# VHH binders against DNA repair protein RAD51 homolog 3 (RAD51C): the designs that were tried, part 22

Target 1, 363 residues: DNA repair protein RAD51 homolog 3 (RAD51C), of Arabidopsis thaliana (Mouse-ear cress) (q8gxf0)
Amino acid sequence: MISFGRRKSPAIEETSLATSVMEAWRLPLSPSIRGKLISAGYTCLSSIASVSSSDLARDANITEEEAFEILKLANQSCCNGSRSLINGAKNAWDMLHEEESLPRITTSCSDLDNILGGGISCRDVTEIGGVPGIGKTQIGIQLSVNVQIPRECGGLGGKAIYIDTEGSFMVERALQIAEACVEDMEEYTGYMHKHFQANQVQMKPEDILENIFYFRVCSYTEQIALVNHLEKFISENKDVKVVIVDSITFHFRQDYDDLAQRTRVLSEMALKFMKLAKKFSLAVVLLNQVTTKFSEGSFQLALALGDSWSHSCTNRVILYWNGDERYAYIDKSPSLPSASASYTVTSRGLRNSSSSSKRVKMM
Key: E = the ipSAE of ESMFold2; O = the ipSAE of OpenDDE; V2 = 0.75 times the mean of E and O plus 0.25 times the DockQ between their complexes.

## First folded at step 6 (VHH)

Design k04 (from a02 with Q100E A102P I107P F109W; framework vhh_vobarilizumab_d1; at its last look DockQ between E and O 0.11; V2 from the best seeds 0.00; counts 0 for: pae E 13.1 > 2, placed apart)
Fold by ESMFold2-Fast, scan of step 6:
Structure k04 (fold): chain B 363 residues (1-363), chain A 122 residues (1-122)
Amino acid sequence: as target 1 above (363 residues)
Amino acid sequence: EVQLVESGGGLVQPGGSLRLSCAASGFTFSSYAMAWYRQAPGKGRELVAGISSGGSTSYADSVKGRFTISRDNAKNTLYLQMNSLRPEDTAVYYCARGIETPTGKTPYWDYWGQGTLVTVSS
């Protein structure tokens, strides 16, 4: 759940000028610390800046030294300081933290972002698998929009490549999500301009659509050729910060006779994506199907392609139905604990499920 | 409310066939795994056959090649086609619902029908 605007309240005494999860993402923090901070409910600068280092350390399960540094950064962002000479200035320690921070792409679902360590990781290959209808393409479209959120709003200010193998991309849906994103950005930048003297950013929905490089791929041969050409394309378009493949396996499921060779070719493509992610500091998102395995008297969801393939992807996420509610599960990651989070697909894109007042840690 | 209603049980001669049906209501049938369990006199409940939401099947070794599980999502109905029936297939047959998750769930089979009796005897 990303909120750009003020929360609406019926009474003055009950009104809180706490605004958005995007405020915390503007701080130059490591993804781990940012994830802990957001998980503890510290999403706006006023909530962070008004708390003691001891209380913040306890609530977010971080060291008091880490908490002190966060408070220092939050107070600088609020233009508060005992010395005018350091107001707005950055020291070498702050610059080092900015350089060490890996950028992340918000899903617009804060519960999902929390289990992802703040969002989809750049310099990583993330596989997202799920059953038909669960929202894989919705997430792909959402990330293609959200990568473009300006740095002033806590985003990457990047562009997207969308590789479509099934014809699942709907431009009208991308426009709808882009319109919602623009509305959210306008509310956020208006608030930040009024209260924190931040720059206002202007973006139109048509600009967002223009910044998605769409490639329709009709065969596995075309898919391989495109993947081989991506390094040159991205070197000429260095503002690309996400590559989405929807789906990675479609042409290899229906038209490929040698299953062992199919797995090798797919793994080789994933390794090429990993090299692109590392070289250009971008996120790669591979959308895939799940399979069902029967073990110990139950049917369990598993990502397709098994162990040989799994080593070619940094993070693996499974989308699944828990009754009538959509959930995401961190199946494998070198840096993220196994956890689940609910999400919903609305007219405005991905958002927190209205029934999810509690965080889901594990299924 | 969730309801599972079995039908099709009865008396049949050894070597005969029966088709069991389970009518499901109160939930999105197509999103759930379904199974047939049975309980013979003096024995515990055992899995006969299971089918995932996507159509993957699993069978007990004792029924492989003789029984076929299937589902009709448009009709919200689960089926078990039982061929070459044996006296040891005599049991109450239960329809069960399970939810598919990445980590499993306890209890996995969360709703059960009331059962339908199958008697294989001369």
Scores: ipSAE 0.516, ipTM 0.820, lowest interface PAE 1.5, mean pLDDT 80
Fold by OpenDDE, look of step 7:
Structure k04 (fold): chain B 363 residues (1-363), chain A 122 residues (1-122)
Amino acid sequence: as target 1 above (363 residues)
Amino acid sequence: EVQLVESGGGLVQPGGSLRLSCAASGFTFSSYAMAWYRQAPGKGRELVAGISSGGSTSYADSVKGRFTISRDNAKNTLYLQMNSLRPEDTAVYYCARGIETPTGKTPYWDYWGQGTLVTVSS
């Protein structure tokens, strides 16, 4: 009597599919658009977020604008962890205050900080694009240092991850910027001590360098692997408050034969960074190259590899030359208006340009 | 310090001509876009004419064919030649320094002059 052991059917897989289908329903979309998405097979937020606006538009038979908005919503929803849409209704006023209260990393250039709303924001992905030599790496290094500014000095007191894809990171430059930062802090704390009996913050430039986790990436596969490992790494290093990738697209320019695949991988990567930013309340800074495109009768700067993944980035800044001066331009932001600010790269790091003294803000 | 000083405003009869000047100092004038704006009483400030650092010009439709913006980089001076003036051209005219955007969009204007009054009246 051979007892045929009843193989317990794996009940577990059906519950995960049902939960994922429910996610697409949570998007604040019209019933019509929702129906189109579902009909097109987009039932999961992740599946929506991984598709280009053009592909989504095609597949769901919607406009590119609609598709873009959907992707934006999907990305926003994917980044908002498992907080049940139902239990956490925030009013818009509270959201505004939360955004205003978000910790920011100073660039040490007040003019640049001003157009950034006070600095590089945590919980957001900020793409910074620029031409070679414009100072992208300098900004990255500066942010790696500045994130470490103690809270007592108005900083975050965090650590930095610096992912170097081009070999552009210069430790000597980091030291130089760290030294300058320490001097600035000493000056600040000295003033505070003198006037307010505040404690002096004692930081050494060497300590600042120790708090920069440096990763050299030499291929797109290594980059992908590292990005996938970042969640674990950051979970083990909770003091990390900024991740800098210099540059995000370097290994994806020449080594990809399939443009669609490239776009997908980059979009997925951007999404991962967005998730990391939100989950750990850290800033993600993606440095990128720009190319010159001819459009509307003029030469314009455009980010390398195009805007296919732009929906996955919160803020976009373009660095450019105006004559002999460096400028930053807010190209895209959900909360910041388009604006430009000059900045200077000095021996002490980023600083205001001498010409920037009296900006009359158009009220 | 960046300074923009407008001059050349005044009273003119309809159909008359006027030339405004803006003297710029404290920056590399040739590297910046410049513009003329005007503000009529009770109205918002509006773009009249712009000139890029490269010398490309743009005009509001209301002044096209009548006004000419030009610059003399050697003199650090912006000009607005206004011909065939009309009563509706009555406004304070402002000179502005612009930062050209990398995307070719409208420049960001960061410095303004104090303005010069142009009155067109019979």
Scores: ipSAE 0.054, ipTM 0.559, lowest interface PAE 2.6, mean pLDDT 84
Fold by ESMFold2, look of step 7:
Structure k04 (fold): chain B 363 residues (1-363), chain A 122 residues (1-122)
Amino acid sequence: as target 1 above (363 residues)
Amino acid sequence: EVQLVESGGGLVQPGGSLRLSCAASGFTFSSYAMAWYRQAPGKGRELVAGISSGGSTSYADSVKGRFTISRDNAKNTLYLQMNSLRPEDTAVYYCARGIETPTGKTPYWDYWGQGTLVTVSS
């Protein structure tokens, strides 16, 4: 047995305080009211939301009507998590936290979303590696559905491109996942209509399937041609917010003889995906098969293309078996700490594992 | 219920051979790393050989070239072929099931068999 060192943050309290201060500054308030709130000690959303309108008006020397509107805005922001810029002006702190709040696509597994910082990140290329049967295609389909969750339900309201190299995409499975997503949205919008008189969202599973642009790719030459065409296609369909490639290496393992040229072509392809992600503010997810090696008493993951591929993507997530349970591990990210989370694959899609808290876990 | 049952131990002359088997049940065998450990009298358990869920193998330096670990996922059975046996190989041999980790040096071994005795003497 070996042990894996703990990740520690000496600035956890400082980071939390800074985030709270930025939340108060992001409310859409006039400068004079914002200054009065800050001067009275109301520097975060939780402090504002925890008092009555009468107390707020007295403490900040504002009218009760002003205080009521502030509490309404603060409660909306706390519940919705939205952030805004104050008076169009920015400080360096605001610019830093704008980048930390970039759009993400939920996986439908909250434990996995947590280690991903809220979900799969837009503007990034994320490689998701794993052995056969671990759920790579399931995650790809889940993201293709979840990207379409409307903004009023906390989603991105986007569309998906799904590039299928192996024939692994199963439309009946995508329909099951879309049906589960619609059911969840109908429950949410029914609640919002009943309790807050908000409009109900009307979305059918068929609409979700229509908004997945599916490309079947049968050779490495077709794969190269499609990737070269993607910029034009996405320019004509700018609401695309995720591109799934399932799997990036399949046609380059079986159909390609020149290993050095293979590596160059795939690396150039990855650079094209990185540029697409940045240009269109979308997520690129590259699914890849990996294997395990046992060496020196430990297991190491081996990429199909070797180590030269490892720096071609922004983030790398490794899916692995831990006993009979599925786990995801953040192997590489410029912004996320290494961490693991369990997940399950159900008839409704990806979900939390109910048994993960009872076991000894290693990362 | 998870079970690991070793067999194939016994008395053998130096230079001889034995084949150990470990029959596994109660879990998805192909999803786990497997290993053979041994414990000589008065010593702690030491790794002899390991095999990943994907079939990659590793060996202790003391047994390299003489012992071969293998697995048959269809029969849920782990094997250890031991050739050119020496008196120093005398030990109780244990089958172990391990949880693979993406960065760990040693798997987490959460279940062990009862062991089978191997005695190498003239």
Scores: ipSAE 0.000, ipTM 0.288, lowest interface PAE 13.1, mean pLDDT 76
ESMFold2 (binder alone), look of step 7: mean pLDDT 87; pTM 0.869

Design k05 (from a02 with G26R S31D G50E Q100R K105E I107E; framework vhh_vobarilizumab_d1; at its last look DockQ between E and O 0.03; V2 from the best seeds 0.00; counts 0 for: pae E 14.2 > 2, placed apart)
Fold by OpenDDE, look of step 7:
Structure k05 (fold): chain B 363 residues (1-363), chain A 122 residues (1-122)
Amino acid sequence: as target 1 above (363 residues)
Amino acid sequence: EVQLVESGGGLVQPGGSLRLSCAASRFTFSDYAMAWYRQAPGKGRELVAEISSGGSTSYADSVKGRFTISRDNAKNTLYLQMNSLRPEDTAVYYCARGIRTATGETEYFDYWGQGTLVTVSS
């Protein structure tokens, strides 16, 4: 009775290939050169690094000088990845470059993106606080859509988790924003096709909605349970690149008798989000309410649940009204200076304010 | 959802008196600090008076000696007695619920009423 030993099939190799293709897009190359590389089949940093400058130049129809620079960039990018694995330590310079190279989610408002350093950053927890009606939910929905913008269009090509604690998520609004996003992408791809023979990305608004994982949370216990489940969920859904909580503190305002316990739970929750952001290289966006605090004889806008919560977030953005206009202010960031930008909530989603568009045309 | 409903606003002559009420519902009123705020036209919202859950009171300097904040926990009602009213007291008055820190101090106010207009004019 000869026991035929079942040879374990090498299933492990396929997951590493998908991560490598995305790396060539991270090279700081001109769109023209990038297009030539991709057209030549050089989609992975490893593939680029393995070829000679002369071969790369020939294959991609670029100059040898350009090929050399590309190889240099590719090698630098490959070495930075391998050194961090081997030595377990990153130097500060590498960290800086890594931060600069981190994929970001656009808000579709360039002025807001500018003060955010290009958009909402992955691997970070960004708190966005504001008064009721200021458009927090709109920003959340916009980000849930925008994270799905294909890489070819300069996006992440990811999926979104939307945790709704207040019942504020409107699927019709998401559809509207998705439609607008598709139109924008079509315009972009049309332009690219005309000028660069790029493939048209066909995404439907319905597809965008399918890629938003919606969770309704009706209690603080449910919220805690969901947050504890997110790691598993995200591990099973690796395409998720953003988690939005709308809002993070809603269930913790009324239902907690023990304030110390509340603070602890929220702090722990924040830590969990930070861990998730880093582990899965995704953006976490925590929407929060702004309240008024009386300090030193004056009323100040403060985020709900106070400053203790603020230590748990990487970035803090405060949304506020200036007259009839909406503004965002970078309140806290390790990497971004304090700055303000106006934004508008339109039928097409977030956009620049008309007043800002006039200023750009005059330059 | 927490509800705060102000009442008692109106037109009053300088030197007159008015009593505002705020009816609280859908939360344990006795556990929370409460406050009155006001917002005059073209000005920011300012604290007028605060009362802790324990009944300790504080006032803005502008209203000290003239206004009295009080609460009736059995009725879930906050009051503001306003005496010796001045034109400068003209504002929309809001009641607010305070949230305490772990140390027991009011950290911020999380719910507001719709406000009641007080107009002091001759």
Scores: ipSAE 0.016, ipTM 0.367, lowest interface PAE 7.7, mean pLDDT 83
Fold by ESMFold2-Fast, scan of step 6:
Formats: C-alpha cells, structure tokens, sequence
Structure k05 (fold): chain B 363 residues (1-363), chain A 122 residues (1-122)
C-alpha cells in the first residue's frame, strides 16, 4: 500500500519541538518529573493545562498529587499569560495545534454533534435561535450537564453557569437529564473496563446539579450587572467551562424602549461574552427566539435581534420544525460548513431521532 | 412520582358537549404548563390545547373556537371544555405536564395520564 502523507519540513518540525520543550522546561519542576512529562508527550503548556490530573498522572506515571500541582502551575501560567506571556505573536503551528485540541461539549445527539464539528466549541460564542417550543432550553440544560462529563469519558470535567431570564429552567428536568448522563457514563465506563481495563468513574446526579451555578435575572439592569461581574466570578471559579444565557433578549424586548440603545447594549454584552470565552477557554451559548418574515414571495425565519447582531457571535445555529421532526441548521460559522441534522427531545435529554447507539463515545 | 388522572370521557352524539378533568398530584401544579393531547386509533398523538403557568392558552386549528382549556390552581385541576363535537374528535384524551413554566409553547412533556376515551358517534 502507498503512504498517504509526507513528512513535514524538518526546519518547521525542529522549531516547533524546540519551542514546546522550552515551555515545559519553564515550569518549576524537578528534572525527574519534567523528564516524565516530556517522555509522555506533554511538552507545551496548553497540552498540560488541557488534561485532567488523573489523565496526566496515568500518562506520565506520576501521582495524582504531583499531577494536580503541575496542572495548578500550568493554569497559573495560562492565566498570567493573558497579561504578559502572550505579549508576543502566536505562530500558525501553535494556532493549528490549539484548534486540533479545542474541547467540545457533546449535545448527546451525535448527528447534531457531527454538524458542530464534535459538539459546542469552547472559546466560541454560539447563538442558538429557534421558534417557541423547538427545544432551546432543553439544549441549554443538556449542555450544563454534559460540560461536567469527566475527561476520562472524553468530556471537559467542567462546571456550568446558567443565566435564566424567563424562568424556563426547571431543576426536576435538570435532574432527569443528570440521571440519564450518569447512566450513560456507567455504561460507557463499564464497556471500557471490560474491554480495555479502564478506570471506573463515579458521579451522582446530585453532584451534577451542585455544579450548575444558577442565576435568575428579572430585569435588563440585573442582566447587564451580572454580565459585568462574570469575569470576576469565573476567575474565582476557574472550573466553569460553559455559560448559558436563556434567553439573551427577553428583558430587552419587554423592558427596553430605546431600540438603538438596546442594540448597542446587546452588542456590548456579546463582545464581553466573546472576551470571556477566549480568556477562560469556555463556551458561551446564547439562546434566542426567531421571528417569521415574508420575503420574496416566501416566509423566512430570522432571529429576533436581526442580522446586525449576528456578527457579534462566532456561530449561529437555527432550530426548526420539518413536519413533526426537530432539525438544527448551521446558518453561520467561520469554521463549519452549512449543514442540517435532526434531533429529538426524550425523557433522557437530547438524542438522535433515527437511532440510539449502545456504544456512543461521550465527547 | 407525578400523578395525572383524567375523567369525563364517554359516548356522545355529534354536536354534543363534554368537559374533561385532570386531577394533578405530587408536584407544584401552578409552576407547570399543562396540555391536552389526543390519539385516535391508528394515528399519532396530537397536541389539542395548552395552558401556560401564567394562563396563556393555545389550540390546534382543528379545535379552535370549539374547545376551551382552563386550570384551577387551588384544586390542582386542568379542564377541557369540548363543544360542537364531531366524529373526528373520537380519541383517547391525555393530560400532560409541561416542563416549561414561561409563557409560550412547551418544549417537552415529561408526564402523561392514562387517558380518557371520548367517542363521538350515533
């Protein structure tokens, strides 16, 4: 058989490797521990910071206490990098490796995950628009659960912020989805234990609910104030990996008389969310209602805030009915092609409409 | 475990009226949207009427103007007043609990009653 690729330029590979090795050498670690990290392939700060202490301990053959201390140092370097270490330009190879390793949050619908490139992307602001009843809040609740899937199961091991403007969040529903998530994790880890002797993961549904920071917001003034304070809150709760706003526009439609000022304020909030997403490597999900417009002899669905708002978000997903089936469409993205996928809402949360697999990988 | 118990179904002549009731227990009824669904033999389940926690109502086009959904939060009871009944209204009618409390269409119904049969025939 003929090989399908060629070796990259030796100069590029040599430069990249030297830079990565120097990053690991900058950490205040013993030579023994540093040698184990490099031998296990953990040569750059982003690869170290993007792994759990359990995974790092396993891969580098060190204790979980040692791995936790290494992650603490790497995370401190990444946080301080926003002020000093990133005062230099990033090269294209670093950007490529960051994109390849970007964590994504599964929706528990593999067809939807597929059109999203594996799930909801961290470091992005994703707008999900749809008609009333289509499942926006169900997706928001699902993501606040699924962000917590441990790295051992392919997830982020993170926590969620859920900002509720309409009173649509129901704790009983979040518990149902959490219970299903725990069952799915037990099935997955049982399969991996049987065939690959992998570690067992133990989580309780109640633990999942404890890891959702819920904020009920009753006015546009409270919403603005909360958004302004999120950077401080997340800096004190660095394990947050998703922020969900359900819905972004409710109080601005109800309580706001100056339409031009409203547009400016909403755009400013979107920019603040984008800065948070990039600074803390988390996902921001903005849920929004669509409206129907008549255009060129046909009806067109458009997001309630109009098209000028859409440039403030990285990705736009539109949810719609096709007969009695729910569909999602990638309307706008710098990295994803336009595509549609069906999904269903079940007692267990989001799932594929056509089939349920007994062995789906979690994120 | 949530309990929803329907009553009021029966045999009625075309043009007649029936009032269905749904007794809800083991949850805070006033916090939830509630709905009536129906399923005729050999057909899928269809949404007939919905009422939000705030009292806003919506109806299927086939029943609009003939059916009225209402709720009594003090009695934890949902009602469907059915007027000008047609043979096409023959179905098992189900009470359903909606997980969304805000005004608008419910995204998912998580609990259903056992149903009450309505037969419209001579």
Amino acid sequence: as target 1 above (363 residues)
Amino acid sequence: EVQLVESGGGLVQPGGSLRLSCAASRFTFSDYAMAWYRQAPGKGRELVAEISSGGSTSYADSVKGRFTISRDNAKNTLYLQMNSLRPEDTAVYYCARGIRTATGETEYFDYWGQGTLVTVSS
Scores: ipSAE 0.485, ipTM 0.788, lowest interface PAE 2.1, mean pLDDT 79
Fold by ESMFold2, look of step 7:
Structure k05 (fold): chain B 363 residues (1-363), chain A 122 residues (1-122)
Amino acid sequence: as target 1 above (363 residues)
Amino acid sequence: EVQLVESGGGLVQPGGSLRLSCAASRFTFSDYAMAWYRQAPGKGRELVAEISSGGSTSYADSVKGRFTISRDNAKNTLYLQMNSLRPEDTAVYYCARGIRTATGETEYFDYWGQGTLVTVSS
């Protein structure tokens, strides 16, 4: 087991910054785009929703496609939450809506965040299943970094538990992703400091890694023991806002003869995670390998544990290849419609794939 | 950034053979599992073969006995020897790097080459 330790957070003055960020925060936007909108004076939902995509793109120095997606999201929020918004004014409905929003952890892929309702949901257990090579561990690492984004940058300011069953957690990769996150935050907070006289966030990539509680478990017995002790650990570390299990089934694939017993033990474990998520208002993400199962002359994508496991998790996301692009599909959720989004895995972590790598720019 | 460059694809008759190569650079090749994937037109990408850092191999059922994956750590090169080729082997073949694990089993692949086209037809 490896522990990275903890660091104390610096004091900050947040009142004016938090108000502006919270209004723009309602939209699931990347830190870079959020900063551009705030810089152009788009600090509340009604100001964003009341402008054309061409005007927004010009004013915020973003592409017209980005502006269109922002407007679509803003208009969808207005349709879902309110019939009447006053331009530039903040009413009691806006304040209540902000307080009622479930906390979410951005994936750093805005298209994926959109189908997730803003990101990975706290108080829920989300299963993320995928074939080899699709980026399950990359998503897990990304979330372990992104949960730490300070509240003034639109994050949760939390810490992460990463349970690694097969040694997939590469510290050099986590450092790369943390470096990219810090760069994005430095750009955002540098802008906020320059234009809003806010304190600059002083997170370093090493601090991010120190705030990931890493547990290497080498057997199903160790895995069960750790899960049974998580409640006590989190009670003593209540700033934990995400628990990643990578992969929930690895040690159970090799050590169980009785399929029904395996399914029962794993389902009981998922119920414990659901209890933890609710009690501590944190997100649980269970990574799982999927397999192709031959049926009626064709292969089908199936998770290793079937339907009994699926009923033990709040949300299920399936990662798959569609052509040469990676896609995520919302397979099950009580609150989210079935939808798909593409993503890429880059040196900086997860990102949008809106510009296909196969496209050739002729201009 | 990690680079994987495939070569050796081409047009071949059914029953023929090809050897694919993947030149790897900008990482410690010997520390990583490597794999070949393929994507037929209109189909999803599928695993063909993988090889651990220690040299252990595994194969998709559809290619077992016909394809052989190997690696040359001194040359930082991954190979796929493809024999007894069939029209259904027609695909773009991709080289992929797997995340190193303590047990040597890989759960995902983080870097991919641009691919090399293999066409098996009369």
Scores: ipSAE 0.000, ipTM 0.284, lowest interface PAE 14.2, mean pLDDT 75
ESMFold2 (binder alone), look of step 7: mean pLDDT 82; pTM 0.819

Design k06 (from a02 with T28K S31E I99F K105S I107E; framework vhh_vobarilizumab_d1)
Fold by ESMFold2-Fast, scan of step 6:
Structure k06 (fold): chain B 363 residues (1-363), chain A 122 residues (1-122)
Amino acid sequence: as target 1 above (363 residues)
Amino acid sequence: EVQLVESGGGLVQPGGSLRLSCAASGFKFSEYAMAWYRQAPGKGRELVAGISSGGSTSYADSVKGRFTISRDNAKNTLYLQMNSLRPEDTAVYYCARGFQTATGSTEYFDYWGQGTLVTVSS
């Protein structure tokens, strides 16, 4: 709590002052305007950003338009951005291309990737709900591996955080999926080297396992504490590109008596995950158990926390059984149409389902 | 290396009993779900009974009340006690290892034994 304020040396203070002066000197201004600004005592970004354009214009003997541009540049250099409506507004074309260019994590099931727009989206919180046994943990492990696929192979080249509340994570399964991923990457890079003279990527399954930050969480109190500390952890490990919570609701379903407080706490956690997703440009995947409701003579899947929870996440995917086949359905998304895709779980991880072909002659 | 070796199959009369055993090696047996599958002549493989790492059991409707799955973690052995056997129980029975949630729901089976034949006939 107190360690950062205990002592500072004069050398550290001198370095901070030199850095502050250099910040103002690095603004893309003409030498004349820069000289006037510095001569008026405006040498650091904080002193510039705190002044009105009229006061800056008077003090530096520049036009109010010049002062406004200086304030705009200073705000951009502080990574705060402009407060003008023009800088806050985006045209629809830019919004479309932002959505198209968002990094996506493949599930290794191309049919599922297709309904997801290419895979699990970064900067989004995606909820994956399903009944026990449907493959939620399998998808979580698959994404923890696939986020690490190098950029040269079409991936993100990132690392994973896996938060395990149920004890469902099995390192031997993660190893099987990592081994398959390495084999697929070696085949792809070998082809590209042979035909296009591209460099081959070297990655081992044990490297993939080392790049999954695993957290075992045994209570809702530990879960809340971990979520509150994730921003600091990710700021120290900026190569993290996916955070998986398996499952988000487990400890809250079993030992949480106040349903209204439970819903509030879970919604607060979802908002914290949204903040992390936006700030660090990473994917957050929340795995959740669904319950069945009987209505109008049919069973309907409903998420354990009901309708208020569904508004706390960007995307919602529901996993379900159709006979002996596994399916995924895009239930809610601001950018994806409702669609279903079959998937299967194999020794190599998630793949396209071929079970329907068993009912007819092999093609 | 993972090994699953089934034993205890044989010929039995309708109404009879058999106990199948599966000896497991090469992995931490207590951490995995285990299951019995069967494949009858001309049919696909079907799940007969499952047991979680925590000991929770599940059964196919066709065998419920007649079969009992159990495990001995100290001996790394899975059992299937089959009572009141019927001709339709005739099949090759396979031991399987599975990945599961903490609640015991099995998401994927990765290893099967070579099977043991059970024939129920007069």
Scores: ipSAE 0.301, ipTM 0.704, lowest interface PAE 3.7, mean pLDDT 78

